# Designs tried in a protein design chat: VHH binders against Ubiquinone biosynthesis protein COQ4 homolog, mitochondrial (COQ4). Part 5

Target 1, 235 residues: Ubiquinone biosynthesis protein COQ4 homolog, mitochondrial (COQ4), of Homo sapiens (Human) (q9y3a0)
Amino acid sequence: SDGAGPLYSHHLPTSPLQKGLLAAGSAAMALYNPYRHDMVAVLGETTGHRTLKVLRDQMRRDPEGAQILQERPRISTSTLDLGKLQSLPEGSLGREYLRFLDVNRVSPDTRAPTRFVDDEELAYVIQRYREVHDMLHTLLGMPTNILGEIVVKWFEAVQTGLPMCILGAFFGPIRLGAQSLQVLVSELIPWAVQNGRRAPCVLNLYYERRWEQSLRALREELGITAPPMHVQGLA

## First folded at step 4 (VHH; framework vhh_7b2m_4)

Design d44 (from d01 with T101H)
Fold by ESMFold2-Fast, scan of step 4:
Structure d44 (fold): chain B 235 residues (1-235), chain A 120 residues (1-120)
Amino acid sequence: as target 1 above (235 residues)
Amino acid sequence: EVQLVESGGGLVQAGGSLRLSCAASGFTFSDYDVGWYRQAPGKQRVVVASIYSGGSTKYADSVKGRFTISRDNAKNTVYLQMNSLKPEDTAVYYCAAGLDHYFLGSEDYWGQGTQVTVSS
């Protein structure tokens, strides 16, 4: 039917050649400035189709992941009950996530919308990945300084195999000073890789049904160990 | 040769119990995540329980508190203890072992299935 509308909100249909051009351009921009979240988003959408299918298949095989794919929960300021999260016990996932957002002055809504994925379910998977990125900082105990972001990217690269995460992990370190680079290579990359391999897929956690769970207990469930040092004061 | 062989299915009355076993051979079992799936006639195959290589477990809401998944890596076997069975649990139960490869995609092995029938 004519004028059927987009597959999902903000969907922009593109050819394989157009996706290739967008991937090349966004990769160059993302490598130049990793804080261009819009370019990182475009890179992920245009290069990640194969890996998004693998991630979706992992979610389908997990009881929680399958439920997430069925119900399509969203993490945004419009869906979060901030009053409820604020009332939760100290150390709960919800309270610590809220503290992370406040301390780092980050909004759940700061990410670009999904535009260049031609499969509605895969578009949800990459959107879910973006929404849980801030949750990964909370789970891993990593700040949003450049060293902390690189550590999270190493964890994400191992967990997801997304090309944008691999590029961010390998080229992000060029922005670090000698001291932070030494610590990254000797301590933090091995730690991030080990935890990324050990933990089950982080997209399989129904965070919205785990707000009351102790962050400590959740980390133990996932096999995530404490950082080998405090990253907040570095770089 | 990779094999997954299920056993322990059968006919049981509502409220009864069954223990399913899945014996694995031909691969390094301890490295794989393992799950139990079920398929009723005319329905899609759905996951009911999973156990990761590290030992953590997850359950579908429909079986939480009634089913328990466990593994014995020394025997290359995974178990599904099913208690308080309901007619709605009637299905063919499948064992599956999976390992995800970054560049190669998923590596999945499936058993042939075992029939579980719960009478009311």
Scores: ipSAE 0.190, ipTM 0.636, lowest interface PAE 5.6, mean pLDDT 82

Design d45 (from d01 with L99Y)
Fold by ESMFold2-Fast, scan of step 4:
Structure d45 (fold): chain B 235 residues (1-235), chain A 120 residues (1-120)
Amino acid sequence: as target 1 above (235 residues)
Amino acid sequence: EVQLVESGGGLVQAGGSLRLSCAASGFTFSDYDVGWYRQAPGKQRVVVASIYSGGSTKYADSVKGRFTISRDNAKNTVYLQMNSLKPEDTAVYYCAAGYDTYFLGSEDYWGQGTQVTVSS
């Protein structure tokens, strides 16, 4: 940048045509390999602008969501007090989040930064969504295997309406074997959709202020029910 | 000391029924989710039925409509009623209890297992 500084770190300005091309290419790549989180991120940024505005406006109308937009908390290795979370009681949100990370061998750091959103606040909203994704696995009791990721995508699609989540939910199942696909369609999608419709917007939860809250009590507050089966054991 | 003790396994003809029991001791049973798992020789251990602390139940598709899980918190016992048994149901059946056991392999306590053999 020579005339003005960037809107945020890693911002790359793009035209509507460039965004269209990035969306088409990232959609094709994400369908081919849903573990390409970089392509999934580009798809979300290039196709989600109007939906991000709706999500941002929902956050503004909620007292907790408005506080999140004002304070812009981040979930990363640099912002988490892992020692404090490990000292929390079993069953607390923070302790169970650490269990999720350990069992699935996942880092809280995101693999791709936000680059193609031209509004700083909307860029924060999509980054918050990405950082909250692991928390949704914890809330829903879903592992990071293909089946678990697709279940979370159905919940996210219902909750957010983000085009990337809708595409991931509908086309992700193409990678599943017959048994997992049957379980997904007959049990897991109905469960994910019901919970997604019942739960308030999960972007409105100030997770960093709820680490000590019982995960069971939080699920009850959100209307999230126990999953219909243990997904981690399914091939 | 925490313990889960399974009973009720045995040999049965195809189309028959068995009722498994799992008696729990040493912990506040009513606060825990309990599941029945099975493992056939050379295969991975899979969940067949779960009953959550609130009483909700879940079944694997392979046993849905044939197996029924129930619990009696006053007796610290969970049951698995197995009807219309098939040779493919032959396995060692394990009782497992855990606090918020959504992830397979994160159960806090396991029983020793009970053998179920279904003859063709």
Scores: ipSAE 0.000, ipTM 0.188, lowest interface PAE 13.0, mean pLDDT 79

Design d46 (from d01 with L99P)
Fold by ESMFold2-Fast, scan of step 4:
Structure d46 (fold): chain B 235 residues (1-235), chain A 120 residues (1-120)
Amino acid sequence: as target 1 above (235 residues)
Amino acid sequence: EVQLVESGGGLVQAGGSLRLSCAASGFTFSDYDVGWYRQAPGKQRVVVASIYSGGSTKYADSVKGRFTISRDNAKNTVYLQMNSLKPEDTAVYYCAAGPDTYFLGSEDYWGQGTQVTVSS
């Protein structure tokens, strides 16, 4: 009964044992080099089944989240109106997102495609998470240095429960020097956990309908507070 | 036993108001996000309002400015204040609760629903 086409364009069907093997290999490779987005993506897809269902159900309970699941917006070079975003006022979400991409030399298109999730809606949820990850740096005021990435991972772990985010949060700190590690444990983890608990799920934010909103007003709406210190100078 | 019980539905004239309540039992309500859904005859169930464990609220475009969601954690209850009701608001209204973090669990809880009928 293999007459049906694939669930989505890059879907690769896998067994639970195959998912276990992919997860173990991906975890080992991600720990070796956490900036390998392909390995981080495989780890997220193969270990996130229960968590993705929880995230989808959270989206279903939220008016924006439900709209996102229905309309399936994508954040990529082909879907972004770069001219519109560039014309927005300084301090708006869209203008600050473009600034983040330019300063950090990140493209919306640098993410690996979803392959190993056997449910089409859950495949969209994890793809959406990957596409909005860069927005979290902007929302939280975190740079892309090692310390900033670890802080974002603590926020994401609390918010999503994705195994990749939990692993990144707990094992990422081994890469830090003593000064950054002290600051992380004493100030930044408590801050990230508190904001992650307080804020609505970031997957429930329809970013494409909020490009014009000031970043300050958005942070106030979400209950996200300013970082307790400037992280850029510490890594 | 985990239970969500909706109440406060009924028949009301267009332009009128109703207050729905959803009473929760059997779980730590304060750690859960709650949403109000509605299902009109012949249509799919859609979310109309949500309130997070941290107190933040969101509304569907169709009800913004007319409906207000609130919660009382001491009473394990969530409310939906519905003002300026329209015939198109006629539906069965459901509440649903889910954990605010992965660490609390993975199951959503649903109520049985309460009928709201708005006459014109």
Scores: ipSAE 0.374, ipTM 0.744, lowest interface PAE 3.2, mean pLDDT 82

Design d47 (from d01 with L99I)
Fold by ESMFold2-Fast, scan of step 4:
Structure d47 (fold): chain B 235 residues (1-235), chain A 120 residues (1-120)
Amino acid sequence: as target 1 above (235 residues)
Amino acid sequence: EVQLVESGGGLVQAGGSLRLSCAASGFTFSDYDVGWYRQAPGKQRVVVASIYSGGSTKYADSVKGRFTISRDNAKNTVYLQMNSLKPEDTAVYYCAAGIDTYFLGSEDYWGQGTQVTVSS
C-alpha cells in the first residue's frame, strides 16, 4: 500500500476480509448461475492463493512450463493468427481449437480479467488457466453440455486443486437427471480422475508452439484416453 | 520421514557419460512428477528434465538429445542418463518431486544435490 502502482492491468487491492466477502458473494452467485463467468472468476481468484502457488511451482519444475512463466504468452484475439490456424490440417490442435470456438460461440476475449490476486506471477497463472480452459474440452473430447462441463470440472479439480473447480465438480451433478448422474459416477468421474492424474499439468503445454501438432498425437503424448462413451449423445 | 536422495555425480571428461539416481522414501512415488534441476556456478537454478507420473518426459533445449530421464516406480527411483557431456553441464544437480495437483498432495520435496563436474 501507499501509492505503489498497480501490479498488473485491472488489479484491485483487497484486504483478507474483503476477499472473504467477495468469495462468499461470488460462490452464492456461481451456485445460482454457473454460467456467470465473472462470478466464477472472482471465486477462483479470492479462494485459490495456496493452490496457485502449487501450480506455479509445478510450472517452474517443467521445462515447457518454465518457458511459459518466463515468456507470459497470452491466448486472445489479438495474439492468435486465425488465418494461420484455419490453414492447418484438419485434426491438428489449432484447427480443432478453432472449430471448438466456432461451434460453441466462445471467444478467447470473453474471459473476465484477473482482479483480486495480489501476486503478479500468480495472477498470470490463473489467467493462463482461464485462457487454456477451452483447450480441455478439445483434449478430453467433451462437449459443452452440462454433463461434459462436469466431467471437465472433475479433470480440472484433480489437475489444479482450484476451489472453484472442486465446487463445480462436487455441486455440478445436482443439475443432472438420474441416468446422467449414474453414468457420471460409474464411468466418467473415474475416467476423468485417471486422466487428470496421468496427464502432466495442462498449464505446462505451450499451446502456441503446438498448433501444428496432431490432436491425436498430443493426446497420446499426454496419456489422455478416449472417453468410455460418447457424452454428446447423452441427455 | 519423506526424503529424496541423489547419487551418481562426480568428475567426468567432456564427451563422457554419467547416470544420476534419485531415490525416494516415505511417500507413494508413482503419484508424483519428478524433475532434475541444475545450478551452475554463479547462475540461477534451472530445470533440465521432467518426468510425469504417467511417464511423459520433457527436456530443456540445452540437453535435448543428450539426456534421458526415466523412472522405476517399483524401486522408487528416477534416473537421469547424461551422455555427450560438455563443460557447460558442470553444476550441482537437484532432484525435486511434486504432486501434479494440490488435490492429490500438498508439497514439493527437494534432494540435497549432487555435484557434476565436466573437464574439457
Scores: ipSAE 0.007, ipTM 0.442, lowest interface PAE 9.5, mean pLDDT 79

Design d48 (from d01 with D100E)
Fold by ESMFold2-Fast, scan of step 4:
Structure d48 (fold): chain B 235 residues (1-235), chain A 120 residues (1-120)
Amino acid sequence: as target 1 above (235 residues)
Amino acid sequence: EVQLVESGGGLVQAGGSLRLSCAASGFTFSDYDVGWYRQAPGKQRVVVASIYSGGSTKYADSVKGRFTISRDNAKNTVYLQMNSLKPEDTAVYYCAAGLETYFLGSEDYWGQGTQVTVSS
């Protein structure tokens, strides 16, 4: 009716200067502790506006991506039929997503709310990216340990160009021991970069309509290869 | 014991048809993705058709429109219907079943192969 109300739940209007200050502070905190999902979220929101517009425009040009933007699906405990997913064959996207959640003790509901994006559609795009992040771990076969998170960040940096992903990819390795760093540089970064370049935009996948698809079939469709080694258990 | 057994190969004239069968035993076949591969003498083995556990299919450009892959999970069997055969389709045809999980436990099983020869 009138346009005086908030753009979406939890929206906080901020100036460009305020966004710059939030970006600087959240970047420092995220580099110190990448498990601070709230700081990683703020960094993504305050530094990613131009990149989010590019991602949104890519989604608009793709039939599946356009449908996602129209229907605005969410991935959360309240929207997932966990019983149905658990009944799917081993190796299906839905069953392996549940396995990822269980093994890493992660909930779909652990995401911070979007607060600092001043466009409602772009706010959905970054929220979708956050909800899809766990799906990327499943597609790439990466655990949520430091090494696995860095590998996923290299894939995401190549795929999205989001500043938070670039920073996480380049500065995350500072927290690794010598053995993990050697493996990361010699095998995992080349693998992640190659797959990130070959795969279509992962935001264009309507995951909620692909639960029954086998992980092998989905990887072949996307041009994603299995990891060169088992990262799980590299302490 | 895990086993994949191909059958249905043989000699056929150009333009003819053959149906290959692959019978699986010793694992939960319905959970596995299955593909047909071929290898001509002196050449690398290449994929020609795949059918995934969910039922979707994929074909190599060289066989698209001529070959059809299907599966019968109740019989633990996968089929390759080969129509409009050409001399260049001559090869040993292999059945393979694979499973990929989040743990990267790759279980790939291969059959012994069945010879297909297309003349003139």
Scores: ipSAE 0.135, ipTM 0.580, lowest interface PAE 4.8, mean pLDDT 84

Design d50 (from d01 with D100G)
Fold by ESMFold2-Fast, scan of step 4:
Structure d50 (fold): chain B 235 residues (1-235), chain A 120 residues (1-120)
Amino acid sequence: as target 1 above (235 residues)
Amino acid sequence: EVQLVESGGGLVQAGGSLRLSCAASGFTFSDYDVGWYRQAPGKQRVVVASIYSGGSTKYADSVKGRFTISRDNAKNTVYLQMNSLKPEDTAVYYCAAGLGTYFLGSEDYWGQGTQVTVSS
């Protein structure tokens, strides 16, 4: 916005060289430990500027995406009506999202704040992407084990083209055992790529207005098919 | 030379129907997501309906159930069927096309607009 102060609450201004160094360091660390969300966040912020602009432009051209950019909804414990979501029918998006959070012991509030994006609207787009990541696990039926995370990263790479997602998709499999790697390459990557190409941009879903929608009906609307196998027991 | 040309606008009575067309040239139309936008005098341009390269459609709440967007990739054309028109639908209608993949860039193409006037 126009003013004397910072672009947004946690903004840290950095030079192109500083961004390059942060990107290199965070990429190395994220490849070693993809569960370190702070390093994944820094990598996304420092390498994704052009891609974030493309994603924002896609959102502007979509009725729901445009509304999201205008209203800037957030997914956090302070914005979620947990009582309302718990009262929704089994199989609704909101009920299944709560089940995902509980089963995987994930909190919306544990994400690192956006710091290294020099455009306020693009900073919102990357923050929205982070908030939507947990929702993608629900939409795709993927657990938060390493195999499930890699499958989601292949879907995200196809959908967004974010460098962090591409790196995670291609180098994440290094962490897998032979059985999981075979299943990933023969079944799950083809499935994730197919669904990522078929589905409209997931950043264009106003999840907060779709809590009551059946997850099955939403998947049908998006062209997302059931996983070819149960991934929960694999790592 | 990339071009989008809107047509089909005009004057219609409330409750009537119009079909808008947007003809594209100079690019591979089937690779692009396309949207219809409108701008009334003194107001911001807002998106009305979108159709993705894969065929999925979305509508603004104000037109849901009344408008239908469709595309014909063989004719490089996108359509907006407008039914049950209201005076508040009066605006200049624009079509815009953008790439649905990051590999191709984020170049958006816009038409010149076509006027729709709905009398009460």
Scores: ipSAE 0.198, ipTM 0.609, lowest interface PAE 4.7, mean pLDDT 81

Design d51 (from d01 with L104E)
Fold by ESMFold2-Fast, scan of step 4:
Structure d51 (fold): chain B 235 residues (1-235), chain A 120 residues (1-120)
Amino acid sequence: as target 1 above (235 residues)
Amino acid sequence: EVQLVESGGGLVQAGGSLRLSCAASGFTFSDYDVGWYRQAPGKQRVVVASIYSGGSTKYADSVKGRFTISRDNAKNTVYLQMNSLKPEDTAVYYCAAGLDTYFEGSEDYWGQGTQVTVSS
């Protein structure tokens, strides 16, 4: 309970030692269970300060990114017009995002709030990253199974350089069976790395102004190519 | 009105060949990814082959080297050439079209299916 003087809603001030302990604990838990989104969030907040500043500076230099930083849009059930998104044409970003959420049984509201970042703007940047993570699954055509999450983490690691994404990319594969690991190394990592290097920063995309855009046209605009194989249905 | 109509199914002996066709209408066919699915009695529907709007193709391991998918955008038609058929290929074959085919069974439009029976 911070009462008077919090930098933003849910802010919890922490010392460097406390941040180190949170980083160590959340890293261990996230490696054990990458579906613990709350622990992944804590890891990102406690280890990413310098990288978040770089991402924020990239957003400031981009016209669309600068608008996002100024307007601070949020993706949650309270900010999304679900009825409007459901009425959009099949294949639009908004309609396909809703399909992704439904198929994978994910809610925008299951994302942990930002708590451990001591700069208000950087707190927004990491919260934005979390909220757009599901958009990356939609853009890349990746399910939320272990293989799909690892592929998205390789893309995110290349795009953002966040320590949590690098750790997830390198250690996530330990949980895969031999067939999925072979496919990951031979096909999917090269594909994810190439797309991550080619695509503009995903934080610069004003998703809330592009709900009606064809997902195919958006992928073309971003330089994102079709996956080399179907990841859904791999054992 | 969107429609996918399959044809070319039938009874064939093991080792034989069939060519399935799927005629599409009511949407801009060239913008859509198209796949062939099959469903054997008592089993879930599974993807067999896909052809993306850009022309790239993907195959299930069980049919790779035996089946060939192709499309003719001028005729709004997709084909599945099935060679060296086996009794385990016996199923109802469905044509499906979608703007994104990332998830098995998530296609926007489906045909009524055509029966393929391979006798031993």
Scores: ipSAE 0.000, ipTM 0.150, lowest interface PAE 15.9, mean pLDDT 79

Design d52 (from d01 with L104S)
Fold by ESMFold2-Fast, scan of step 4:
Structure d52 (fold): chain B 235 residues (1-235), chain A 120 residues (1-120)
Amino acid sequence: as target 1 above (235 residues)
Amino acid sequence: EVQLVESGGGLVQAGGSLRLSCAASGFTFSDYDVGWYRQAPGKQRVVVASIYSGGSTKYADSVKGRFTISRDNAKNTVYLQMNSLKPEDTAVYYCAAGLDTYFSGSEDYWGQGTQVTVSS
């Protein structure tokens, strides 16, 4: 007999029918309460299989992305040296990521574990995407209010094609008031789409080797422009 | 009081060299990204060279291999060494310091400019 080890920690094997049921249930729950990080994670895992293969293949073709797939770096409280990040210059990626976490009271450890992806490498890719999401708020200058989250979802939808990001981008605006909705449609969606098309795949950035890099230099390298307006306080 | 003061501009023959300096005061210089910009008559101001926090550098294609940017954080000064100067390099040169943060608020500090004239 062969050995029957787990694919990864917390993996739960599921059938296609079970994945369909989980996707339907998690989509309904995520639309009802988008702050349910666990339901958003389940939706991403159960609907993104084909898209995750495309993203993995894109990473394999990029020198930096291939290295990320080989070395499988993680962003968590156990892997981050918060003291070191705090000692970095103001305006560096690491210092501004730490500022984002502190200001928004977000922990790298608040993400639900990957459970419903049956391929170990694809499970890493979706985990990496979730860990990188907070970096995108920092890169795009977007707060974690409803409007800011929707803008980031439009960028992510263009960049990744993940069904969860597409659903969040199109249905998230239902929660906005009329003024924020007008600003989103007239200014912020065009800006997010333009940056998403221009920027290289954000999964190909080895963030753990760029903590010291100026956020300004990184934005210039990626072709990301400043937001057309100050989004903080609009939602 | 925040201040950037440029020096080292002047008139030089084609093929010559100049070294520009920009002295900074009133802010934590070592945290800021610094760039040299130039503006020729009738043209928009364009970036020439940048030096970022941590020491990495970038150059415009028109000056790559001829210009070198450097910084001395202990002296709060940034330098632009300009070699093999061409008449096309004639412009007013400005230094600017700024940084981007999570809040997407950046405050760029600008110098007054220094004239560089390259004769053929």
Scores: ipSAE 0.340, ipTM 0.701, lowest interface PAE 2.9, mean pLDDT 84

Design d53 (from d01 with L104T)
Fold by ESMFold2-Fast, scan of step 4:
Structure d53 (fold): chain B 235 residues (1-235), chain A 120 residues (1-120)
Amino acid sequence: as target 1 above (235 residues)
Amino acid sequence: EVQLVESGGGLVQAGGSLRLSCAASGFTFSDYDVGWYRQAPGKQRVVVASIYSGGSTKYADSVKGRFTISRDNAKNTVYLQMNSLKPEDTAVYYCAAGLDTYFTGSEDYWGQGTQVTVSS
């Protein structure tokens, strides 16, 4: 080829057979430890090509989503103006996002880079999904414990249809104790599914333009309701 | 300065009752959601009861029917009435206040805590 470098930073070209092997291996590791962000990332990248195209096309049809695809905003320590976010009013999206990261000891930079998607725009879509995952915890009021992660995965599975989200939603519950499993099935899955169906696609939300917006007003705009019960400290 | 001060903790026998109070100052209390967290030795801090600025309440399953949260906006105070206390309710109880929170531990303001000890 005539001087083209890699499609994007960290891109690794792979054959269909290699993608199948990576998908199988990363799925096994993600089920063993769902907190392995690197394995979850590989699973997402090596599966769901058709679903990523559907999501990309939905973004193209939405005015805000189309602008996200054009401008390619990133959420990382290098792109976040931490001083500006910290100066925002309490209860704003930006301030609450920073507090969520601090309280849960999560960094925007802990996510594995996209490597195994052979289309540059689809690689951005899956990277965007991974970067906004922490926003969904804040938006849905879910902690980062096992139960909270499973609830968020049910919302994500309904919203995106990504195979990795479906896998996490259906197989994650095997790690729960009986009481948490009962609460998940009777209260939290119905709530997560209802919100996932009601809310517009979360990939179409330009978070970086909404840092100043009240989290309450944003939840109201998206049709996201408060959880039916407290999930902190369950399982 | 913003301050949350808990009171009402102490030692009580199983089956007894305690009423905790949390007095707030330095912010517009009526706009804030307020919750009670507890932390037992060797365990993580968990929310047990919350009351939203609009007056709605939520409880953890472990305390539902036994604990009642209420607020008095005129006195900038939130209360936790604890009935039918069990030894497993033994913990340091913390008052926390936040704006538009779902009580995930990200509240803006925290009290210093008050010890509740329930003997068998």
Scores: ipSAE 0.013, ipTM 0.464, lowest interface PAE 8.6, mean pLDDT 82

Design d54 (from d01 with L104P)
Fold by ESMFold2-Fast, scan of step 4:
Structure d54 (fold): chain B 235 residues (1-235), chain A 120 residues (1-120)
Amino acid sequence: as target 1 above (235 residues)
Amino acid sequence: EVQLVESGGGLVQAGGSLRLSCAASGFTFSDYDVGWYRQAPGKQRVVVASIYSGGSTKYADSVKGRFTISRDNAKNTVYLQMNSLKPEDTAVYYCAAGLDTYFPGSEDYWGQGTQVTVSS
């Protein structure tokens, strides 16, 4: 190497052909095992460049979104004050997010590092999307079972247009039984699409400044309605 | 020197149970996330269960409800209790420790593996 530093920690420069090969391989692997969050991450990084620019530009036009791009807040075990979140009122965003993590046995740290995005700001945007995903489960009242994940992916696909979200929404249902598939198509996809169209861009919410806000009030602000049927898990 | 040593594998009939153990040494075990991976012949190594330093757990859909991961930080050991075993569970099981157990090749430490064979 010539001594130039990386654009960001963990950055790996790749050609368009290499990105195409990584996208194909990661898509196949993610379909084989959806618990490979690393493969979902690679797919998002290698296919989303144009869409990430659109999302970044939307954030720049929003006062709160622009502030997020400038300050680059992170959601991780090292940045979260779990004791403070636990002390917040019942029904607040922070308390309900913590409850979601605990009930579903999910850690904020279960994310592969960004490697294949060649722009520092776009790398932050995709990382922010990954960290915000658990907030979307909390906002939409969806559990982390297969059905709940697919519903969230339909909302994300409508909201972001990211190829990884579109693929997850379209191909995720192949893992469902007939009963869940019928419910998904007849009730949950229409609901997710409607809420995705109605809500402002969820990447524009400065969640770290809203921990104390009532989750009910936040949903009302975003135009997010209750699910049309009982889905197991916490809101 | 860092070591992860698996034990508890073997041959079992479908519907049976096995408990795998992974003994760690040479690093501050309580600070690390630990996972169990498996690899069947001709297939990619995949994660089956993870336990994070904070105690949170994550399971692959194929094993949820049948497998339980737990850790004993005082003994530097992680366990995988495997119930209702199926022929499809036949694989070499690996213990891995790192800060991100979901990225292939990103785990800091790996064990040598223990064979689990489930007959029909």
Scores: ipSAE 0.000, ipTM 0.101, lowest interface PAE 21.1, mean pLDDT 78

